# VHH binders against Protein ECM9 (ECM9): the designs that were tried, part 2

Target 1, 377 residues: Protein ECM9 (ECM9), of Saccharomyces cerevisiae (q02202)
Amino acid sequence: MQSSLPLCREFFEKITAYLDYHDFRLTITANQPSITLPYYVDEKAHSIELIIFKTTFLSLFQEAHTYFNKTFSDQSGISNENIYYMTVGFLLTTPENKTVYNVHEDLLKRYFQDNSVLVIPDLLVKEVRLIQRLLCSSNNRINKSSSLWILYRKLFVLSLDANTLVLPDILFVFHSSGSQHFSNYYCWNTARWFYDNLPYNKRIELFNLTKRFCFQNVKDCSSWSALAYMVCQQEEKKTDNIRDFQRLTSSFNVPFKINKVDLNFQVQPADAFTQELVKWIDRTYAADWPPYLCLLQITKFNITLRIEMDSVLLTWRNEILNFEENSGHIKMINNTPIVPEKFSNDLLTSVNFAHFGYKKLFLNKFLDKNKKEQSDS

## First folded at step 4 (VHH)

Design a20 (from g4 with G107A F108M; framework vhh_8ghr_2)
Fold by ESMFold2-Fast, scan of step 4:
Structure a20 (fold): chain B 377 residues (1-377), chain A 121 residues (1-121)
Amino acid sequence: as target 1 above (377 residues)
Amino acid sequence: EVQLVESGGGLVQPGGSLRLSCAASGFTFSEYDAIGWVRRAPGKGEELVARIYPSSGSTSYADSVKGRFTISADISKNTAYLQMNSLRVEDTAVYYCARESYYDSEAMDYWGQGTLVTVSS
């Protein structure tokens, strides 16, 4: 007997509904209302929050899981549409389940080879909305899901002919997901992949978003590593990302629309960015390592930039010496500035130890020409 | 292949300090690798107490240990450290060193064997 999957289908329809704005929040909460409701929709002028009660969330999981077990052990009367809705239930409740992810992907792949496999109107449009809204979710387990991020890459490839996955949506997803989860590795790793595979004009906009995000999120090492990558020409990793894109286009039988061989332009000149970053560090009194690491990575193998850094090194060395004369020697333990216990309650002096400490660490690493640091060798 | 070896655990009185070490072999710390300390007390499940990205020195801490614990890494020695100060009875747990590998399609976590930290008088 075929399961009806009413909860999986209902949540698919709710999450993929058309909106003229991006602010969609998915929240899972403990049962609070005295009246039993499966979910609540909190709609405001330009935002919507779908609140799923914990009991309903568990029922959604059980509905999907029960159907999956039945499909695996008893194959009677099972439709592709129901298999699809079952996989949506897993993406909502257990996005890390690779087995169900593979079923979902295979069904999509078969659909784009033969559209009679699934009779769901505007499936690609709805699938894109589903995955984007999950990645923008306030649920940190969902928005950092490696499976959902890789599916987003595949949806990008599948959308090339239909133009269903547009740049403003891509930019919003990276900004929103990055903001919802501090140091979201999969988010910013996927941003690097998009950067390498987008045409030049769109790469500029993704670069500008990444730079703005980093300047607003000084402690986020994942976004700063992505920014350093985008400024530096890492040909080996770029080649890997392009090969991955080509494998996906071949796997989904999607025509290759963009010739990546023609994409060789630097988005922002490395020297201009280096000058901007140094000025930003000084202006904001940066007291966290990621901006300094970014500066180090950008200047590491560029002789012109290394020469241009001479004036910065002199200025920063003099600042460090002046600070140490007044506040005492900055001690480093394994690349971290140590704030002396006597200054632990002095916020200004504590920030100064961090700021000048990271400048000192930067100088030491910049001048160490015989030591291979920061490489995965 | 990949091996994480913890050391430095033991018995300490409330208010005391311990320094845990995690020596990595079979891989080198890259700019994309994160090293964390995860603890497990009986009946409480797993808690990530501290994380460091060794190439950047960037750190994060659980609210329960913030201001008391300090994580650090030495890239040249391929070793991460957890300095634990002002220890409380609630800090009693097995402490594991774990690596989070930076891979877009799959996260791979390796755990060391763990080191026991007991805080009691």
Scores: ipSAE 0.000, ipTM 0.119, lowest interface PAE 20.2, mean pLDDT 79

Design a3 (from g4 with F29I; framework vhh_8ghr_2)
Fold by ESMFold2-Fast, scan of step 4:
Structure a3 (fold): chain B 377 residues (1-377), chain A 121 residues (1-121)
Amino acid sequence: as target 1 above (377 residues)
Amino acid sequence: EVQLVESGGGLVQPGGSLRLSCAASGFTISEYDAIGWVRRAPGKGEELVARIYPSSGSTSYADSVKGRFTISADISKNTAYLQMNSLRVEDTAVYYCARESYYDSEGFDYWGQGTLVTVSS
């Protein structure tokens, strides 16, 4: 006597059973051992690997879709618990199905009006845990899912209820998900949304995490875009993110009693960050554009930073001149520094052409923007 | 009018190669921070397979295509490319070219019409 959704329920329970969340890995493999197992769990102190066999994953898909078709055909005896487990199966296998996503959201809304609607112990805790683990998985179809990131925002809103002692592990999720997928657009876009809506202490933590991630991932345009946004804050986008938060609180009919976020607050002064970024560029010999683009965007219209940049511009100009005298003129094609073929096998010289090339590109763009701004005054 | 137009799809046997092209009109791709290739198989969700930032030359790939697919852009021709090698039956999908704004909170803001790639014997 099993439920009509044994696999959907089992995977929900297995994924949500472990209290220690860090370093959760979801692996799908074609290899099945001689002993027939639907999955295998390799549990360590702070590391969990759930290995799902491909045939079992396909069975999970089939189970969820078959049940959906059956419920759509209108049959008596359908439980809300089974509908919930079916929606979980869709989030794992077909997260972009909007119809099933809406069913999932509707069940959550009804549950918060009457908790007898879904007889699942610690539902919010388990759902937060499930969604976080999926977003941190190595499965790129899941970890970049716009629907799962939207659901994560909604779960965060629900977790702000003063009677709910569940807080999403936002910092770990952004670090882990960002690390699993290079330039994970929805991950870092969602980080901007959280930054605008988080309490002061969590905003500081998220900013510092984003900054550290960027310094460790120099080529990741999405994370550097999020960092530039957090430093400069585009007011229209900030207003949209705050309005979206208010729509979500209203949509879930959640009583909200937390103090308003200071709309003018900045975690780190722009001048302090600019100095740190310049020193980081010089120290690391940064050879990729995103840090320079970040610096350009931050300094664009800040009059205080314009004065401080004068010494940086002079220093960088002299460095470029010295390099070009010794190694030859740096050529740019499509805003990319070109390494001469004679140096292509010299890693240090290749890095130097990129480093000084991007400094040269930055100087040209910075002077152009400052000149245009001064001509408009 | 802003447009992205894909071409180069077709029928190919497993192990074969195809090169997809994405021609941009109504804007310059160097003015935007990313161009991506997204695929969707019939009845399945969408997958971002490759992304390029033409201004920096930075590229990224989905694990499923890493080592087999190469994304590139020619700013002078206002065109992005996806070179697909060692094609598998599971690569069968409609491939879309899309623009991602570096500053937008909403993801892809312009999409092409799609080009069908069928990998069969």
Scores: ipSAE 0.000, ipTM 0.100, lowest interface PAE 21.7, mean pLDDT 78

Design a30 (from g4 with E100S Y102W; framework vhh_8ghr_2)
Fold by ESMFold2-Fast, scan of step 4:
Structure a30 (fold): chain B 377 residues (1-377), chain A 121 residues (1-121)
Amino acid sequence: as target 1 above (377 residues)
Amino acid sequence: EVQLVESGGGLVQPGGSLRLSCAASGFTFSEYDAIGWVRRAPGKGEELVARIYPSSGSTSYADSVKGRFTISADISKNTAYLQMNSLRVEDTAVYYCARSSWYDSEGFDYWGQGTLVTVSS
């Protein structure tokens, strides 16, 4: 039964079905004793959820690993199709296994050189759909997998080959995956890579998506760091991301070149964004550090903006002084504003201490020239 | 005040073509908006036929219409279109224009009134 890989193949087919759905969710849950089904598909008008029971997930793990072990001791009955389905099982259960990831990537690379290597209908279309749905899944082990995010970059490069005509739905994936996992580092790190390599109109869309996501997810350090990166235009990291893209196009023999003119366009001027961010902080009464850190990172890389911040600094100083005169001195521990015990049960006052405390922390870090002289950052 | 208004439906013979229009008012197409065409035939459930993200141009189609229908959007006119070619009797349905937002992808939040498409001779 393992030589045919029935579970690995079935889940590949189920996950890659339903082309007309953007909202596809993959959930792993504990089995109930009376359930006879290995999985359940909850199909709605515009969404679909594949629910895999824990015992079935463990069976999938066992099927894939047993077949993998067999490949080292008995090569009879081994086909490229079975190896592919085995690797899919590993991506679902143990996505950080680099050995099996390399086998999966090698099969795809060989397939693009010779389609007879792997006889699976619409393989690239299904592969892109599989990886997108895994990255958008509710399974935290899968949606933050560094290997799957790296594979997504490679699939994007492969999709640029003239014979494929398949493009990943990048913007949906970043929004969905970011929403499924708080502070998804590899999701937002990959967004930076795409930002540096996409044509101007798509960079505008990705920037706007990232900005809106950040404004709705004030505590998400990873998305806010990506937003700061997109505004600051860090040349060394941009050069690294462009070189990585060029390396991948060469490695996969894809005859595609990015227009250098497109890469040099600025989506939003740093001064305009800085003004928008300050106004957003004041309007929303921001009480979490990431927006303030973003503002600090943007102004750190632009000397002109540091000078232009003088009016903001004066306004915020006056607000802090007024608050402290009425409520007492704001105390910091490990860069976190402390709410006095007498106010700990008052939500409004607690928010005030956080808001003015982070403004105070921002002022202290913005004006601390001596610390910048003593550190490498 | 978000509103979607469909037009272009009617009676057509098998093999014929129709172009449906969806005029949006009360909002401008943004990078976060998706516009879909959903159809319902008598006695059947709803089927998502085509979807477009107007700002990106990203499109998707139901297998039943792929290669025959084309969805498009004109941002300057704030209007989405469904070009229906090689129409079949089974394409007979009420076609609804619907809007969703990427950051709230829990389905379509605004719907038009629908336009009837009848494919018969």
Scores: ipSAE 0.000, ipTM 0.134, lowest interface PAE 19.3, mean pLDDT 79

Design a31 (from g4 with Y53W; framework vhh_8ghr_2)
Fold by ESMFold2-Fast, scan of step 4:
Structure a31 (fold): chain B 377 residues (1-377), chain A 121 residues (1-121)
Amino acid sequence: as target 1 above (377 residues)
Amino acid sequence: EVQLVESGGGLVQPGGSLRLSCAASGFTFSEYDAIGWVRRAPGKGEELVARIWPSSGSTSYADSVKGRFTISADISKNTAYLQMNSLRVEDTAVYYCARESYYDSEGFDYWGQGTLVTVSS
């Protein structure tokens, strides 16, 4: 076994060398130039793309796996630094390998108990940067990895001191990762975890980012589900997220105290958000279901909001009736509004069928939901 | 230029009352704006005590001040108020008025200069 893993080490150094404000992309391509290059870096003012050619990606895979097989069969003469670089190679090529992920995490835990375990300069800073860059990469196998998102929570805890409370660039990570993978479940599930554990000022920032992202990404069910969660604040799930955070702080011996007053404060009142969302739907002619589902979810358990919705329901019902008188009855198939063939090339009318169709679907589901609650009371 | 200017702080006996004012300039209160009162006592972190959405009238309060403090806003005067009743020694802090905007990333972290409230016997 050699004392170095040249490709794994090189990629670790390349990824961790870049400034945190850059939008980092990791691209694997089969379109290799006639001159054989292992990779190249396209660095622009606000973006960095590390382009790895398929042949080099396979070499990286082989280097990491060959070393892993040797460390598994013969453990003598192996350095912790080389094991670390090997695990980096796996995170880049096979992030779903739980065995190697556990080796990576165990090395980090041992390092925080004894810094002599890994002699890598500025390891915590580089590890945070590495994992953030992987989560922000365009590679969908990496940016949606549940193991990497769990590791990100652990790195957040490890990065805390009594005065810090937040990892640098956390907002950038959620925006970038959410943008790279449509409906990135683990990204937005992790955003809920952070929302429940961040101090009030950072909860405001995360809430605003999530809301802005949703308004720009109308079809993204995962981000809209996270937004609904942040508005409604489900106490049981919040308690679980807080307990998970406390467990992690204990396991890493991090001295940290949370102000309970901060944790119980809503960033935006549900009624104020409901009014904003209704106005946004009307103004933008929202023609996709997630905003309507969000509205349905936030009104579900709030009697005051349900009563306030009566005026909205009346307005929307009148709009639907007026539209149907002029354009014909809106037909629904599998909860999707159908645009009549005669209007298929009319963009405005097509959007209106979707818009009023989803308003109609919302009214039907809102009334059915309220009717079921009344019969069960 | 967004500016928030606080006034009304001072010395008061326990059980007394004070009214803080926050005059906003450079913007008008919209449905996307919330105005909050954040306090910081010596040696402690920041605590959000009250918040109002001026356009809707919706309010929220920290458990430590519920039933004692009332936040309000006058849209025509572009001013928010914090009425503080039944004041306690532990309410002693510098009180800041802050703007929270939920429309976009522009201007959501605007803070006033702070006003000192001292509750002592």
Scores: ipSAE 0.000, ipTM 0.227, lowest interface PAE 17.4, mean pLDDT 79

Design a32 (from g4 with Y53F S60Y; framework vhh_8ghr_2)
Fold by ESMFold2-Fast, scan of step 4:
Formats: structure tokens, sequence, C-alpha cells
Structure a32 (fold): chain B 377 residues (1-377), chain A 121 residues (1-121)
């Protein structure tokens, strides 16, 4: 028969519409007693939100899975278009299904070799838009899906072909996806992969976005880890990311020449960033560990930076001593500064205990690394 | 000295269940410590299958195991667990417990010895 996936197709069309909107949000929410619509679109001047109710989301799930079960028993005479729409339904509802993910990827590979395999207008453009919008959704099942992030890398590779000229909006995706889920591991791991595979001008943009995101999201361990990586440039991991890019170009038969800058060329010198980070910590009274860990990682094996830290260590030590003379000794439990009960209702003093406590923890760990390095020498 | 010791691996039939344990010593779980389970099978790369921040209860699961595996932690026992249900032949691998401490490193800084899980009839 001609058509049997009305919901999968409809949501593919809805999610891939609205060509001029960068700020597209996909929200899945509880049903409201006063609203009988399956979904609705909240369109504003510079943003659009597609809101899908949970019962409709469940119906989409059921449609995709029912079709999969039907096609699994006999795939004879089934169109590639219908299989594609079914896989879209799975990406939206069950991205963890590896079998269906592989079917989706296989269809894209075959389409790249022979575009008659899938007769869907502007397929690659819509696929890029679909995956970007899924990764920017508020649904944590979707926005942190390893399969979707891997597919995003593959779509980037496909988009580099001279005949497509379609490029993903990676900056928006990393900012949006990172904002939707705290410490989104695959989001920031994928940012590292893009950083190693982008031309220099795009690496600058990604670095600046990552730094800005970290400064606005002090507790986000994953984004701060990515930032430290971008500053330090870990050669082995960089090589692995480049090999992965090469494997993907081979896997999709993409005839693309890698046009990259010198892999050892850093966007921001480590000493300049270290100075910026120290000043930022002092000015913001940073009261969370990730910035301190970033500083620790950046100075880990750089003797020049470690020597330059001597003045910072002296300053921070004096600040800690002065604070402790007035407020009492900072106690640490499980690497966490403890605010004494008498100060629990004093927000400024509580922040100061956390701030100076993490400075104290940094000093202890910095000195432990120094002693271990001296012992290993 | 920080140590992670895995247990609970073994041979199981498809559709069976196993519970892996990771006993941690030399540190206690804090707000920024995470425990991950990473597996490696012959001919395949390493895969992070699950991760938990024990203090917050925040979890992550790889798409390949979501709905079948459950990660948990007992702070009082300083132990993390991976409950593996509906096991498949493809789950056959050496499973490593690893610590991500955002106080000490950007990634996995301590690893267990690994425990073999074989799903076969």
Amino acid sequence: as target 1 above (377 residues)
Amino acid sequence: EVQLVESGGGLVQPGGSLRLSCAASGFTFSEYDAIGWVRRAPGKGEELVARIFPSSGSTYYADSVKGRFTISADISKNTAYLQMNSLRVEDTAVYYCARESYYDSEGFDYWGQGTLVTVSS
C-alpha cells in the first residue's frame, strides 16, 4: 500500500519546516486538560517552539514500532520512503534502538551513492535540520543520545561534499544542547571532535563559544573539560578524532579532501588563557570546582605555567589565611568546602567559604602534583 | 591509594541477567565524582555504557543499553552497580569500572581490572 506512517511523516515535515529559524525548540510536555490538540506551534519573531503532548508522542512511538514489527516479518514490496519515515519516528522516540539507527544510516549511505534510493525533496538539508533540532530539544532522552551525536558527525562529513554545500549550524547546536542538559557528555565530547576537524576560523568560533558557555555555566563539568582540552591540545585524542573523521569519509564514500590548518596551532596561548581564568575566578568569586580543575589541568605538565603560578599561589594562600583568621578554618568533606552552621543563613559568607575552600583545594592538589613530579624525577 | 574492584561477571544465556559491582576504596564519592562502566569487545572500540554521579543520582546510558541496564550507587558502601537485564550476544565484552573525578581529572583517572561478561548458549 501507498502510505501507513502518517505521524512519522507529519512530524518529519513539521520539524524540518521553518527554514529561516535558527532558534527552533522541540518540547515534549504533559497533556493539558483544556487542550485537545496533539501538538501546536508557538511562533514568535525570532524563535519557534514545536510543543508535542505526551499522548501524541506515545502514539508516534506506537506507529513507528508497529511498522517496524510489520516490516521485520516481511520487507518485500515496502518503499524506502516509508522505511525512512519509520526510522525518523524511532530517532524521535527511541534513539537507543541500534538496529533501526543502522537502517537509517544505511539509507543515507545508499542515498549518497544514488539519490534515487530516497525520493524525498531536499533530503540532506532536511536530515541536517532534523538532527540539529532533535539535539536542541528539551527531551533529555534525545538531546544526550550518543547515536544522534554520532549521526551529527556523519552528517557534517556528508555536508562537506562539493555537490551539497549544506553546513550544520554547530555553534547554535552546542550552545542550545548544552543549555538543555547539565553536563551533556556526548554534546561536549562531540564539540572536541569538531574542534579537531574544523578549519582554523571555525575552531576560533567554537573555542569562543565554549569559553563563553563555561563562564556562564560554572558547574558544568563536561563543558569545562572540553574547554581545558581545547587549550591544552592532547595529541593522542586529537589523532583519534582525525582518524574517526577519515573513517567516516571512507564509510560514506565522500570524495572530500581534508583542508585543515596546522594541528598544533592553538586558538589561544595557554599562558594567556591561564591569566584570564585566574582573573575571572577572582572577579566572579568562583565557588564551584570546574574552573579550578580546568586551571589544574592546563598547568599540569607546563613548567613555565607552574612557575608563573607561584605569585597566584602566594596571593591565594594569603587570602585564605586572612579569611580563616576572621571566620575559622575551612573544613573539607569529600573535597567539598563545608559552611559552618552559624553562617548558613549568610549568603555572602557561605559563598566565601566555597570560594576560599576551592582555592584551598586547588593549592593542595597543585602542591601534591608538584611533589609527585619531583618524586618521579 | 585509589582502587576500583569489579565483581559479578560470568557466563550467562541470552535474555539472562547479571549484576556487576564496583567497590571503591581510597576515596569517598563527592558532588563532582562520577562512576562509569566502559566495555570493550574484540574488534570493537571502547563504549561508555553507563555513568552515575552518586551524590546527585544523575545518570547517563548509551543508546545500546538504555532500558536494559540500570546503574546505581550506594554511597554508604562506596560501591556502584550495573544491573544488566535482557542480555544479548552483542553485550559480550570486558566491563571496566572507571572513576571520573572532576576534582582530579577531565576524564577517567582510575580504572578497575575489568570483569568478563560472556553472553552465549
Scores: ipSAE 0.000, ipTM 0.232, lowest interface PAE 18.6, mean pLDDT 80

Design a33 (from g4 with S55Y; framework vhh_8ghr_2)
Fold by ESMFold2-Fast, scan of step 4:
Structure a33 (fold): chain B 377 residues (1-377), chain A 121 residues (1-121)
Amino acid sequence: as target 1 above (377 residues)
Amino acid sequence: EVQLVESGGGLVQPGGSLRLSCAASGFTFSEYDAIGWVRRAPGKGEELVARIYPYSGSTSYADSVKGRFTISADISKNTAYLQMNSLRVEDTAVYYCARESYYDSEGFDYWGQGTLVTVSS
C-alpha cells in the first residue's frame, strides 16, 4: 500500500467509511506508553470512536505540509487526487488555514463542473461524511471552525444538485457538535441558516432538536439565542439567510430556487412557546440567565404576548417579594444575582437567590423594553 | 423512470363531485416535492388548480376553486388526490398531475398524461 500521502489517504478512508448508524466520534488524544498503533478504534453496537494519537496527528500534518511545499517546486506527477488528499490532511490538522481551504473548495467546485477533475469514488457522499464527522469531533479547533461550518452549508447546496441528502445527519451534527463545545457560536448560527432554508417538515425537526438541547443545556447562550430566533424570526435576517443560499447555488451553478410558500410558516406559535417556556422556568426553577433572555427576546415582536405577560409579571413580582421578606433583599452585580455568604453552603437558598434574582432582572428589562417599544411604535 | 398516472376523471352533472387520484412511480414523495393539479380547458391556457407539499401539509388553491376543491396526499401510498365538489360547467378540462421540486427554478418538471373531466347535463 505504498502511495503518495499514505496517512492523508488512510484517515480519509477511515473517517468516510460507511456505517449504518450516525454515532461516529473522532478523538485526538495524547500518546499512551503502552500503545504503538497510530490510531485505535473503539467499536460498540451502535457507536464507533476513532482515537488518533498526538504523534500520528503531527505526522499527518507533516505529510500534508511536505506535499504542499513540493507542489511549488515540482509540478510533474502532481495529481488533483493527491492535492485533494493533502487538503484533507490540512482540514484534519489545521482547518483555520484559509489558503488550503480555498484549494479544497476550488477542487470541489471544479469537480461539479467537470467530474473528470477528481477520480474518487462517491466523492460527494464521502466529503459530506468527512465534514460532518469533523464537526462532531472532540477537537475544539475543528468542531467550532467557521470555515468547516461554511463548507457544510456549501455541501448541503451541492447535495441538493446531486440528489444526495444530508438531512438525516444534520440533526445529529448540531446535537453532537453543540454537546462537544459549550456555546458553539458557529454551530448554532449555522442552525439558524438551515432553519430558514429547510422545508417546513425539516424545520419542525430542527426546532424540536434545538428546544430539547436548550432545555438540557440551560447555560448555553448560543443554543438559546438560536431557539429565540427560530420562535420569533426577524424578517431582515431571514431574507439574508435566503440570499446567502441563493448566492451559494449561483456560485456552484446549481439551478435551484427556494419555494417561498413553506418559508412563511411558523413551527410553533410564539404565544404557545412563551407559555411553555414560562411553565418550564417555574417547574425547573431555572437559575441561569439564557432562558430568561430567550423569553425577553421572543416577547418584543408581539403586542398580545406583552399583554399575556402581565399575569406572569404579577405572579413573579409577588414570588420575589415573598422570598425577599423571608431571606433578605436580592442584590444584583453586573446583572448577576449575588448569594449572601451566610447562604453559600445552603444549596436550596442559593438556587432561590439565583432563580428569583433572574426573575427580578427579567422584570426590570422587560418593563424597560416595553416602554421603548411603545415609544417607537 | 419517473411516472405520474392520473385516474378518476369522467362525465358528471353540474353540482356533482369527482375525486381524482395521482399515483407516483419511479420516485417517492420527499420533503422537497410539491404535487400540483394543473388543468387545461379547450382553447385556454394552463391553470394551476391546487398544490400540496405532502410532508409539510402546505396547500394552495386557485381563486376559482377555493372552498370547492380539496387537495390531499397519502405518503404511504405515494398518491395525491383532488376532491372536486360543487362542479361547474367551466370546470370542464383535462386535469394533469405534476411534480415540482422545492428547490427547482423551472417549476413543474414531471407531468402525468392527463385525465378528462366533463361537467355537462
Scores: ipSAE 0.000, ipTM 0.212, lowest interface PAE 15.7, mean pLDDT 81

Design a35 (from g4 with S56T S58T; framework vhh_8ghr_2)
Fold by ESMFold2-Fast, scan of step 4:
Formats: structure tokens, C-alpha cells, sequence
Structure a35 (fold): chain B 377 residues (1-377), chain A 121 residues (1-121)
């Protein structure tokens, strides 16, 4: 027999299926006229995609919403399992609904204190899988949901309990979610939190993933900001992230402590990364601001790095002067290089104006920071 | 049953080299487990000298040994190594290999018996 929430339950089961499959995607799309299916599973050698048709998505919303209304007017047939499935329906269709999110989180908290509260097989494993797959979905309301990213941190903490050990696939989630939504603020802010709280091995992996992602996504200011954070190791913000982790472990009664020695190891020396980034900028003729801002942030008030930058700045100044001698003065408006109209149809020259323009902007901002430090010393 | 057995310690003169070995039994290296080399000098506290995650090859070192010591692991032999070069009198200590589990609240959950390294003239 059908439960009172057949669609909510079915999609929970479908999304939480497929153990050990790395590439799982959730897509919501218009109905296909030649197909009468409510959803379609596209299985390939290296990927699985669950495609939900728009009309079925709307039916899912209506089912969850109708049950939610019944919880206030009619107590008949209300179970914790049905409330859970209803909350799953809301997370899929309306993840910004804080009331239903709170109901979902409270059920999970109660379950981890007393497993009899919610009789669902392998709930923690399925919950982690559900939330990861939602964060990796193509739906921007879901993949950037602050509530879902906060829940993901909480699920990570719960996964550290030896009795319920499940390790979230954080590397896949950050890469996938970052790729689905340009400049996904909550995704990359959460990556900073994980970076500060992960053991050294996983911290290295997350750093390398973030660096690779940034080099492949030059315009993504959120990922580049996270990369700069990981290189700079801002102690105040790191302390806040560690305290947040400790509050969560206390809240869930998880007996986990961060190894203090682990916190003192650097993933990549800032000087080595600075050299790598400068070479990458020069090699690629980087024509977007985020790499330059990253370079500016990591060299802030570090005497050794500033000394190393002196030769780079001299080289870049000479390159700018040579370019301006041949192509005309680079004009800046609101910190953006302006390409002269006469060169707008010349792709190479347009790229060069942006490249040398951002080098010029970097030089000006770097000298301003150096001047301030000399004044403040 | 998890066991770690160290070997390769001994007496060496300043500037000399030694290679310590840590043979592990009773477990297979996971992606989250680390093997560390921890030393204790007479009258001093414990110092983590080097760490490796054998599954990934990721390594880290204490500043006191960077450029002189190299940690490595052979997964097929289930053995970790510490190559110690340019040894100093200050490196004199009992060296322990230890397993650090990602999920251990105290850090290192299994320790070897220790091997003595003496650097003297």
C-alpha cells in the first residue's frame, strides 16, 4: 500500500540509492512528451543522473505542503516517519523554508539521542547522501541554500561518532556544487570551515582541489577568496571556525578533539604558492581580477613575501610601460581596465589591455598597502 | 590486534645517518590513518617529528628536522620509514612510531616499543 506521502518517500529512496557511485546528479527539467514517467534514471559508466520532470516536482511540492497543513488541523495518521518524509519534500522543493528545516533538524537530533524516535534503516548514511546530492544538484535554490550548508556541517560532526561512522564525500561536494553555481558563496565559505577543522591529510586534499578549481575558474571570486584564506591562515577566523566545530561536537555529544599538532602544519608554504601564482598569471596572461586579488591578500604585510614581490613588481612595471608605449595609455574606471573602442574587435589586444590593466591595478594597490605599513610601523 | 614494531636505532656520530623502520601488523593503511614518528629526549616532552598518510603519500615535518629527515611508506610491505640525515646531538632520543586515527579523540591510538637513537662523538 501507498503511504500518505508516496512521492516524498519515493524520492528519498531514489536519491539515497546507489552506494559507492561518485558521480550522482539531480536534475529538474520540463516534461518529455514522448515519456509518461515521473522521473528518469540515466545510468552511464561513470555517472548516474536522476532527472525529475517539472510536473512531478510540482506534485511533490503539493504532497509535502498538503501534509504540512494537516499537521496543524488533523492529528490523524501523523507519524515521525511521515513528518520526516514531508520535510524531505520541502528540502527538495522549498529549501529556504526555515520552519520545516527546523522540524527536520529537530527530528534528526531526537533520533541521535533515541533511535526509536524515527524508524528508517541506515538513516545517518541516507541523510548524508541526501544532503550531499541536494548540494550537488543543478537547482540554484538548493545548491546555494545556507540552511543545507549548515546542516552539512552538522552531519559531518555527527559522522565523527564512532557508533554511526559515515564520512561525507566533501571533496566531490565542493567541486560539484562550485561547478553548478558560479561564485557559490555558501559552498566556498563552508570549504573554509572544513579546511580549519579537517585532519592534515584531508586539508591537503581540499587545498589542492580548491587550487585546481580556481585555476580552471579564473572569474570565480568565491573560490579564489577561499584559496587566499587557506594560504594566509587568518588566525582570528580560524579560531572562530574551530570554536563553532567545538560547539557542534558539544551539542551532539560527540567525543572528538582536534589534534593540536595538526593545526600547526601548513599545506603549502605561502612563498612557494606566491611564486606559483605569479608564474601562472604570467603564463596564462590572466585577464581577470580574482587571481590578482588573491596575490594581494596573501602578500599583505608579510615582509618576506613583499621583498620577493619587489622583483615581480619591477618586471610588471616594465611590461606595462612597454605595452603602453606601443598601444597607448591603459585607462582605469572603477578598478576596471578600459579597452579603447579602436581595439574592441582585436581579441588579443583586448586581452592584453585587461592583463596589463590588472597588473597595473595590483601594483597601485600593493604600493598603497606597503605605504600604509611603513606609516603604521 | 594492531602492532607497530620499530627497528634501525643505534649509536651514530654527529653528521651521520640512520634509517628507522616501522613494521605494522593487524591493520591496513586507510585514507584517514596516519603514521607518525614521535621522539622523547631525556628530560624533554614528546615531539612529533614527521607524519605520513600512507594511502596518499602526504607528509609533514617538524621545523627542527625539515631538510634532514624524510618519512616514507611502502604499502605492499605495510612498513613506514624515517631516513635521518645530518644527525645532531639534539636528535638523541627514543623514537616511536605511532598510528593516528582520524576518529581518535586523543590522536595516537597505537604505539610501538620505541627505538633508541644516540648521537655522540
Amino acid sequence: as target 1 above (377 residues)
Amino acid sequence: EVQLVESGGGLVQPGGSLRLSCAASGFTFSEYDAIGWVRRAPGKGEELVARIYPSTGTTSYADSVKGRFTISADISKNTAYLQMNSLRVEDTAVYYCARESYYDSEGFDYWGQGTLVTVSS
Scores: ipSAE 0.000, ipTM 0.245, lowest interface PAE 17.1, mean pLDDT 80

